VHH binders against Formyltetrahydrofolate deformylase 1, mitochondrial (PURU1). Designs and how they scored, part 35

Target 1, 298 residues: Formyltetrahydrofolate deformylase 1, mitochondrial (PURU1), of Arabidopsis thaliana (Mouse-ear cress) (q93yq3)
Amino acid sequence: GESLDSSVSPVLIPGVHVFHCQDAVGIVAKLSDCIAAKGGNILGYDVFVPENNNVFYSRSEFIFDPVKWPRSQVDEDFQTIAQRYGALNSVVRVPSIDPKYKIALLLSKQDHCLVEMLHKWQDGKLPVDITCVISNHERASNTHVMRFLERHGIPYHYVSTTKENKREDDILELVKDTDFLVLARYMQILSGNFLKGYGKDVINIHHGLLPSFKGGYPAKQAFDAGVKLIGATSHFVTEELDSGPIIEQMVESVSHRDNLRSFVQKSEDLEKKCLTRAIKSYCELRVLPYGTNKTVVF
Key: E = the ipSAE of ESMFold2; O = the ipSAE of OpenDDE; V2 = 0.75 times the mean of E and O plus 0.25 times the DockQ between their complexes.

## First folded at step 22 (VHH; framework vhh_7yz9_2)

Design N1 (from M4 with S31D T99I T101I; at its last fold request DockQ between E and O 0.69; V2 from the best seeds 0.00; counts 0 for: pae O 10.7 > 2, SAP .68 > .668)
Fold by ESMFold2, fold request of step 24:
Structure N1 (fold): chain B 298 residues (1-298), chain A 122 residues (1-122)
Amino acid sequence: as target 1 above (298 residues)
Amino acid sequence: QWQLVESGGGLVQAGGSLRLSCTASGFTFSDYAMGWYRQTAGNEREWVAFITSGGRTTYADSVKGRFTISRDNAKNTVYLQMNSLKPEDTAVYYCAARIYIVYSGSKWEDYWGQGTPVTVSS
């Protein structure tokens, strides 16, 4: 006979899985069968096989009954397939069960990216938990951003740095309990030793279109040069590459009708939007690097 | 699938030179940073040099000024010119292509060749 469990209408919850391995016959069939065999239903499935690279990337969105396919079994089943194909990356998230990614935010003086991220976070539009904000600039407690942080219980850590001492060991201790780090206009370069010691992803925002505008390019210089197009680039920070793989890039037209103030405002608006979109894409498992500066963004 | 084939290893006297080659197939060579590692028995592989897709180079301190990494994208080949060789350079040398991995810790995964042995006699 039927069990009492079979009479209960399931509450279906969403899951997301990303997969990266060398290309082989039957990967999609195996991954989709894993989901279907457990009664899951695929709502979206994206695949990318770059020409001449012999690698496979996929992202699936599905719904499933967590009573019939428990969260730990989801991990085990995808890991079995990952082992079968020697996968370089296999990550599953179930947003309704899994803890949000924990992040720390690093910045220097300019706070336009921090402010945007805090507002998006408050509105439920950034799926993260913010553990702390770290800056090499002290801020008065009566500023808007500091009042916001205090109201929401988010610590602000002032870490005074110099070119000769970036205090990276102190920063490492502050961020040890995070899933990734966000550089929201942190104007000091993180060392290779920091990146190795942190050992998790670091996402940065740069004003300009990388790699063509490597390094800093002050808005006033672009304004004085009479450019017609401005941009922003969000990318991973890696030791081995100057810029790291690019996650998101945005552009906007400027003209003779922009004065310096409006030009700077447009540039700052691009930076905050670009960084926010990059973080959201990362948290939704939409970003997989390939090549030197390339990514798949599903 | 991906193949990396090293060649050019052998026996050489201290102070001598060797040129290692690594030919790649099965992927778009020009899209990847390439590197050389070396390994002695019972030890972990040690990084030696890297070259980005754009040609920028980085070296381990132990080989700076003596080794030169280069690439020829038209031939899908990365080279390691080893000059002023010392007995401590004796190792199996491996070519690698680097892949950046996200979400599960920030790490580079290396795809390795079979290696080419280099022996530097005193």
Scores: ipSAE 0.432, ipTM 0.710, lowest interface PAE 1.8, mean pLDDT 87
Fold by OpenDDE, fold request of step 24:
Structure N1 (fold): chain B 298 residues (1-298), chain A 122 residues (1-122)
Amino acid sequence: as target 1 above (298 residues)
Amino acid sequence: QWQLVESGGGLVQAGGSLRLSCTASGFTFSDYAMGWYRQTAGNEREWVAFITSGGRTTYADSVKGRFTISRDNAKNTVYLQMNSLKPEDTAVYYCAARIYIVYSGSKWEDYWGQGTPVTVSS
């Protein structure tokens, strides 16, 4: 009986690394060697080196043996390289080992983005841990959304807000343990103090194609302007309203046969898809800052 | 290498004017917001003025109406026009390039020059 040497092929697991530093010779070589030296295999490598700008961006996908390269050592090895080059960003994600990003969803009355996110989340297409939903709109407990949240143990926090009191301190307390926030049609302006106090990334969905259609009524603006394309924009939130770096945009054609209602409907369809894609890209480390007003999206 | 070089500092009488310049090199200047800070001995560095990559300006209350920040992208230079100077404006003035940092707690990080001294005499 030939002893089937069940050489259990080492289970290789996927990892992702993103890197941002000043441009220098040999960065790609060093990063690649780091992975190879530990028996890892690079599956994909993307680099961005803009002209006339002394900056270097990279994103790598690789597989490795966690026994040969323990998770803590992965961080240490990349950190050593980060220190050498004075990197502005050096982040590793190992999806099979690392905890999912914890997020909170903020919204007002419109729930189309929330519903889409919950569906994708349930289907395993949105790799996040939703810690809570916060809204300035009260909802009945018997709605499909509320039942879903209850079933999955996701708390819904109704936070009554006014123009004079946005209750930012209360919101801050609710989201203090999250990794980043998602504004899914929250329709409230977060103050600079809030953003500073939170100190982490906030992703917003704008129901228009920025930078042209800012404010609370982009569909109407688009309709009145007679545009032939409408869009949705996902971006990072800054102190300046609707001006943060853009992560994702989606567009759709419209015509003279469309009315304001159809504009809104088409916009909503774009919004939910755009936001979901932006969040996914973020979680996969595909998004990096480029200057103060742009992003690199790998 | 990223570099910021300040110039234009010096001694001026109260009520006088100075124009500071900061020249940037090693990066795409037009992509970054720029700012001016000042620091006195034994104190923390304080913000004075800020200009976005798009040209939007903001000022500290203490300098509003007296100072003007501007930029020339073709020259990779940011300016601080200081009018109606007061003895309280005496400090080392620093130029900064602001970078938006994703996945960080502070979101914003500043790259600093070496500074230029400004002395306003009574």
Scores: ipSAE 0.005, ipTM 0.283, lowest interface PAE 10.7, mean pLDDT 89
ESMFold2, look of step 22: ipSAE 0.318; ipTM 0.638
ESMFold2 (binder alone), look of step 22: mean pLDDT 80; pTM 0.794
OpenDDE, look of step 22: ipSAE 0.000; ipTM 0.200
ESMFold2, fold request of step 24: ipSAE 0.367, 0.392; ipTM 0.655, 0.690
ESMFold2 (binder alone), fold request of step 24: mean pLDDT 80, 80, 80; pTM 0.794, 0.795, 0.792
OpenDDE, fold request of step 24: ipSAE 0.000, 0.000; ipTM 0.204, 0.198

Design N2 (from M4 with S31D T99Y S106L K107E; at its last look DockQ between E and O 0.01; V2 from the best seeds 0.00; counts 0 for: pae O 7.2 > 2, unsure alone 64.2 < 65, placed apart)
Fold by ESMFold2, look of step 22:
Structure N2 (fold): chain B 298 residues (1-298), chain A 122 residues (1-122)
Amino acid sequence: as target 1 above (298 residues)
Amino acid sequence: QWQLVESGGGLVQAGGSLRLSCTASGFTFSDYAMGWYRQTAGNEREWVAFITSGGRTTYADSVKGRFTISRDNAKNTVYLQMNSLKPEDTAVYYCAARYYTVYSGLEWEDYWGQGTPVTVSS
């Protein structure tokens, strides 16, 4: 008979591992054995091997005892497997231990995406730390958004821009301590120099279904034109406008029964939901680039 | 700007020893796995040695028992001690930080140094 020590209760915590390498025999077996050999339990395992490519993508969700498998050893064990297969990427997140991603939000005049993200963040449904909000529009301190930011200690930075000076060096300084940047209806084009200087992911929201609607199409003009479908696209920002890999797209039907107000409301609802879902998927390690312009979204 | 700077290369006689160093800046060194690679003219870089963020080491078969990789996280430096050198070890040696601890939704890229040449004569 084995004695039970009631003063020691194992605490199982969740982990996520994403893996990308050249396809080879036995990858899933090796990755799953790594987790199982340490007493971990796999709760979900997604694999994608694209046609006519020699690449392998996976995302696993598991629970484990961090006393038996310390956080740093989790990294080392997966690093060793990654070296064995020449992996292009191998990333572990343990949300209960690891710091949340830090983000900054950029916007111009319209704040529907910002408001949605702030509410999801407050409700614990968006696993980020918001370091600041940056806009090329000044806002009165008595608005609900500005009061929200003040109550929660989130700085708002007004950065006055012109066609001749987009103030990108000032923005770079404000966002240097972030993991990625979110354009929540920021209507200025970020230069290639900005993107290089930032050197991390930038995620945007676009009105319309890319690639067919590059450059945007104002909601009132779409309403007046009598369209039957509206959409929104969230994508990574690259040097070419509205051409980066797509993360999430949403669509909705519209009809003659929509007046201008309901049409605008539907458009704004699509944009805020699309962007929020894209950010959540990114933070949960569900978004991986593949091919030239595609993503895997697990 | 992140940088990896290799040093310690040079000319050495066969059977001799050499210690390479690679000093890192611009990123959190202790979070990264590090590797040494080497390249001869007209060929791809070949992997030589690998050390995890926590210090576990792995070696290519051609250098096992002769080369030792180590790291000093306080100095942001990874080392390659090369003993019993052979003319076949002649190459430009590069260190690299492996990109395993940073998530990006775009293509991933290792950080590389500029290289340090090693020539083994005789």
Scores: ipSAE 0.048, ipTM 0.588, lowest interface PAE 5.0, mean pLDDT 85
Fold by OpenDDE, look of step 22:
Structure N2 (fold): chain B 298 residues (1-298), chain A 122 residues (1-122)
Amino acid sequence: as target 1 above (298 residues)
Amino acid sequence: QWQLVESGGGLVQAGGSLRLSCTASGFTFSDYAMGWYRQTAGNEREWVAFITSGGRTTYADSVKGRFTISRDNAKNTVYLQMNSLKPEDTAVYYCAARYYTVYSGLEWEDYWGQGTPVTVSS
């Protein structure tokens, strides 16, 4: 074994591993041993084994010496375990080494989610690379948002859409090199063809509490229903509108003293937080598919 | 404000033993991983030993089997027991506190003490 030159001060760096397979005895032990054998230390380990399903989910956070455990070997070692158990999912992220997820943001006229995301992004609280912003709404170049984008080299693509032409091919071309998409109040329905063509995850923010308040006017629906709780929902986009697996939900109390305007305002506040959290969770490998239409969120 | 204060350094003969201590204040000690580093003049700081908040330890190959890192959360103190000391172990030893956070992503932050000198004579 090549004596790793002890002269380099190893900085222990964090890693995350998520695992999904059929339930079997000894999985946790094997995964833990994999990390330990390479000198890594587990900081956190979360397991989900539902009683009625023969499935195993785990997420581990660990620290390791990249000199002792090269990044490529990390993948190989976990892949070996994945193969042994026929894992459906086995993914490792090393945030300090791995490239950030590339995303594109799609939005319409409302920019509260965009603004929040950009702020968080700037502050380092949103670990993504924003490749572009796409909107069916034109914005003046002298706006705060546009200046921000320009300053940071994030292109803004105005893509005029009509009911007859959603220009999905154009959008697809713009986002082809992204890891996942974020719909930040895009207010347009993406076709099944688009979703298939894109072939990667799309995260949406719905300005209502799903599944109860679908459609374009959830605040009004909630108001008319006299609810005492309103919410926002971040979910994966599927062909069926507002029906994808839910990633994150946030709620806030309302009362008879609230009006439709206050409902909308409260909703906007929830939306931006909810979406940001969902994206963060996704990037941190906290979100896994569960069943047909659910998620495990560690 | 956070503070790390190292102690226990000094002159020791080769083959001898020394116990370093680092006392922490100003932060929740139990939440932090603690480590020892050493540095010689003109060289980069070298990692020596590390202990997680949960008590798991790891060592540089150069000190493995000779050094033991431990912690006492009740005293906010991390220790480095150094046995079988060699002249090459001569350095200023620094205590570090590392906080791993996942709240805003997987990141860490290091805090350092002022160091304690260790000299191992031949």
Scores: ipSAE 0.018, ipTM 0.269, lowest interface PAE 7.2, mean pLDDT 90
ESMFold2 (binder alone), look of step 22: mean pLDDT 79; pTM 0.789

Design N3 (from M4 with S31D T101Y S106M K107E; at its last look DockQ between E and O 0.01; V2 from the best seeds 0.00; counts 0 for: pae E 12.7 > 2, unsure alone 62.9 < 65, grease 24.9 > 24.2, placed apart)
Fold by ESMFold2, look of step 22:
Structure N3 (fold): chain B 298 residues (1-298), chain A 122 residues (1-122)
Amino acid sequence: as target 1 above (298 residues)
Amino acid sequence: QWQLVESGGGLVQAGGSLRLSCTASGFTFSDYAMGWYRQTAGNEREWVAFITSGGRTTYADSVKGRFTISRDNAKNTVYLQMNSLKPEDTAVYYCAARTYYVYSGMEWEDYWGQGTPVTVSS
């Protein structure tokens, strides 16, 4: 210890570390000591050890002085621990320094999810860079959403599709500089070849509670059937339709007091909220897929 | 140590059948999705079939209706039954334990076997 200058306090910035390895005694202690030894302070620490697996997952949030613990040294220090435990994954993000994730948004006719994501993005509540919006439906330049995109320099790509040509090679070229894709009501099924060619995560919104009824349950049909609960599911896209690991689900009650209009409105509200929350959780490193079809969501 | 060992490849006449096996060790096999891929010289690997930990299957269009993927968790083994074989099915076939940890900022690799060659003659 040297005496600190009482007129200047160190600036502290947040960091996030996620860790995945075979379970062993002492992992939390080692990770915590790494942060503390560099003068960092832990604000939150979550751990999960799933049943039927001998694996360990954790996510820590901490604050630290980047002058005392430089960004590259943070990586090296956690990598040393990762090597010690043979970690399956170890990732640090420092949001104030690190680049935001780059995403592309795909949609068809309905834009309620796109509009919500753009509003959250503008408000700083969705920590992404939106590289483009892609749709198989053309939109007039004088609409509010199109003017929003133009004002913010976000390209809109109309990619006309037919049953015989879904133009997936064109879409792959448009999204090659992205970290993941978001299907914000893109009503075309992405082929296995597209998914392999893209090779990164794709996140979708489904208008019901999976896995109960794949392929949807149109709002009018549900309304006429007199259901009492509706839902929405956001999940990773895999080659197996509507079966990828679930990130977020939301549910809401409906009753005889709902007409068709209010029923549809509730369903759309669930979808936009569910997708937006899933994307935010993913970008904050709170979503850790494990096994084939499960997630840890810290 | 994660290990995948393919077997069952060989020379088969067009229209014939072959069953590939892939035995896994060093991980909890029942927790992971498994896939079959194939590769000809000088080309990228091509996905063939996929089976989830729960047994749900998916196939490439080129093999749908002719190939069947299955798994036996008690034997830590995944199979590919290949019927109605064509000369274009000639390739080295690889088994993989495919994780869904394609997660931006978390880097994961599929675990691959050494491959088993399949030749379909005309």
Scores: ipSAE 0.000, ipTM 0.187, lowest interface PAE 12.7, mean pLDDT 83
Fold by OpenDDE, look of step 22:
Structure N3 (fold): chain B 298 residues (1-298), chain A 122 residues (1-122)
Amino acid sequence: as target 1 above (298 residues)
Amino acid sequence: QWQLVESGGGLVQAGGSLRLSCTASGFTFSDYAMGWYRQTAGNEREWVAFITSGGRTTYADSVKGRFTISRDNAKNTVYLQMNSLKPEDTAVYYCAARTYYVYSGMEWEDYWGQGTPVTVSS
């Protein structure tokens, strides 16, 4: 058979809704009815109701007629429910209509995560708009990465940083119009002031399995410890270094036959995948805060 | 392999009725929204009617009130009852199975049958 993509006018379009409130009777029914009443159809519904906490989490995927249920009304209808239950979170995304998340990528010299992200982005597997790349490392214009960025109109900002001057104000100016930030091996600590000033989420990739291997040399720590598993961790950045809520973790087996170099190589492979997955999850509204320092990831 | 086989097309007089059928195989029919499209020579394919897996229907304005889409999951078949046919309804009608991908680089994709011709004479 022949397949057609979104070039044909869709009759029904997909939407996603995430919901977080105190647990109450009938929440699922109300949310489902909201969609149904407008002629929508639920494709998937996931609920998390922990036994020991009076909280309710849900994520639904649905299809609906944008003519019957205008985008603004979608928000209004869910907002009404959110108000009823005093929801902490109620967010709808309609990928075909809503703008993609705008992000900036921060990195240092290592570019394995950047390269992976750009590939995924190009392939349409990373639903973001990359507004810029910021690095404290200067790169030649004729590199593959730089050519790619230029070709796609993504500016590369070289921001020279020192221990004394991290130029956080300059960075803030560059990223002020983004929805969230991604630290792709930036290897610089963002200050509390920066985080507060930015006021939005920052996702980091740590090249180790948190919380066990913090700091700048997790591979060495793991190697010295004689572990049989190494990993990468993507997490939200908080003022406390390497301590934010975890979004994604990936692991790989190692053995006595591995050396520090192979540890690092394996880690890099994990890092790029882990970060990409974390970002994707975030954009798909799969990630919600849970408790003080945890996440629900649907 | 996914298969959609349309049937029921033919020649009909204006004002007449025709019922199209599309039989699906190779996938779980009940899980997918189904639709009908039509295409005339030299023109783009246009959607006519859609029915969700749950049975909710929607119609193009041009056929609203005249056409009815329905499905029988037990038979893996989607139908298009066409009443009060007009010459402008003349086209090749295609059955479609729609797959939705919310965040997979494509929001949705239609799998098409080979089509069945409908000719409405004046």
Scores: ipSAE 0.034, ipTM 0.416, lowest interface PAE 3.1, mean pLDDT 91
ESMFold2 (binder alone), look of step 22: mean pLDDT 78; pTM 0.786

Design N4 (from M4 with S31D S53K T99V V102F K107E; at its last look DockQ between E and O 0.09; V2 from the best seeds 0.00; counts 0 for: pae O 10.7 > 2, placed apart)
Fold by ESMFold2, look of step 22:
Structure N4 (fold): chain B 298 residues (1-298), chain A 122 residues (1-122)
Amino acid sequence: as target 1 above (298 residues)
Amino acid sequence: QWQLVESGGGLVQAGGSLRLSCTASGFTFSDYAMGWYRQTAGNEREWVAFITKGGRTTYADSVKGRFTISRDNAKNTVYLQMNSLKPEDTAVYYCAARVYTFYSGSEWEDYWGQGTPVTVSS
């Protein structure tokens, strides 16, 4: 029949592949040849091989023609390489085709992180679908945040909690259809039972530089102590408080010239930026497990 | 290479007490959260208690108030003090160390000991 392939400019779309396996000779060549053999063009390639370890990590960004290399064939081709090397992890994402990650947001009283995430999401700067917002605090329907959620069809669930009943089974039901959970200043500790029942990643924001300042070390305490650096840490949640693998950390200098208001403002700005960056890195497949409690962040 | 060895099981009367121990080798014990599980014949393993590397503890509802988990990092040992034992506590008890994975439908993975039997009689 009729061919138009030589007279048509192909529509190229971006893809991302992350790979984690035992180190072996020729991995980079094999992965690169897979992409090149299908007419793909590599735009970036990051590799990490830890000293005195036998593990290999990589992340590639490439552009390809989805007519010549269909999405399902991309999966099959990388799966073949993953089987050859006994890969611990091999994940591909094609943002223009693949469904976005679905998330739920949990918070307590303070909403600075929620507000930032909603605005970045609306602006197309966070590649997620927000399924719901859950809080142990009720909010008036006439506030900007609540009207924003209503306009966009994002449910807000008030889950009244006590020290005796954190209502974790109710929360589990609300988040069952999500890919991961975001704690945007949720001030209650999730139990081991919750974490096992959810079975997926949970990302938190902490108002300090971990492992220092574990637990509740509020901005007021740091201000009164006269610190010269403040920070924020976003990390995965595990059963050990504030000790899960770190995704992102940010710092800000402070001095005697900061009053409490400017100090708190700087701290809140760090928290919202740090959490947003961590979520974006996760969704772009930049975060991989490393050792017992560390990450590779490409 | 990792080894977890449980001890302290045995036969005890209802209302009695036992203290289980689990000694670890082949890994850096202080870097891992530890737990106790139990299994009766024909059933899946049931979580009992968990302790983080920093000492925070959690318990299954069926044992809360009766069992206490603790750890001694200098001895590479985790303990389970079991008080007010009931016949339904009869099981093989296993200690475990937790391992975390990302992205792949993240299940918490545990490394297991061989188990120590506990029998609670009338």
Scores: ipSAE 0.015, ipTM 0.300, lowest interface PAE 7.5, mean pLDDT 84
Fold by OpenDDE, look of step 22:
Structure N4 (fold): chain B 298 residues (1-298), chain A 122 residues (1-122)
Amino acid sequence: as target 1 above (298 residues)
Amino acid sequence: QWQLVESGGGLVQAGGSLRLSCTASGFTFSDYAMGWYRQTAGNEREWVAFITKGGRTTYADSVKGRFTISRDNAKNTVYLQMNSLKPEDTAVYYCAARVYTFYSGSEWEDYWGQGTPVTVSS
């Protein structure tokens, strides 16, 4: 009886690896070999080697057999290479196995970004677990957004803030188990102490093109300046307001026929798209720090 | 709050052994790579040993064959077994947890303990 070795074709699953180290000969070869040696196939490979900096960035997409290459070993194997080259960054994500990033959303009264994110999230286009929504604005329970959150078991935390009391400790307690935070028009400045206390990345959407239009009224500034392009900026939050490394920017043309209201409307449309894209890029390991205040976005 | 507390340092004669411990709290220990560093007065902190979350170890050349890093995830503790100690091993030893961040301008950050002094006498 010929043992039908049912060669169940190994179900290959996708993985992503990002790498950052000092530039050296043979890095790509070693990283590729690491995947190949375990029977994996590279689907995409992107490299960034700037001319004036002795640094190496890469992002690879590959497929592999989790039976042949257990998830824990994937990290270990890449870590070995990371140590060899003194890598500053080496991270692997296996979307089908790894837990989604846990996030909290902070917002004020405006909810256009929240609504967009929830739609994308529901459609599977935003690969995150939303742990909670925090707002300094109270919302009625019968609103579409609130019903949505309730239906999906996402708690809404009304945190009343004042100029004197931003209740950062309370917020910190609510978000302590998240992987990163998203400020979706929160319109409050997080203190350095909060950022240090949280100790993880915070992504913000700014309703203007940074660095040119900082502050709370970028649309008005743009309008008064007579610009022909307006935009939105998603960036990492630092202690310095509106100064963190930029992740994503989107722009739209305006004209003399536009008024302040149309500027604001156009900005809102850009904001929600820009933020969603930034978050997606982040979750897909497309965003890496570059220099002191820049990003590589693959 | 992330805390690392080193212990086990002290005075030892050349050729002797010490075992350092570092107990972590305030974070999920099993999710992070851990390392040991050492620093002498006036010098930069140098890497000694590293252990991944999966348990793979790497060592500085200066300590290979003499030092062993290990971890116990159930106890949230990383260890450094130091054998065949030499006077040149005299330093303050620090435990570190490595965290990758993007907003700080650094690709990664190490959270450090207060350190434990090791003195190897001739």
Scores: ipSAE 0.009, ipTM 0.199, lowest interface PAE 10.7, mean pLDDT 90
ESMFold2 (binder alone), look of step 22: mean pLDDT 79; pTM 0.785

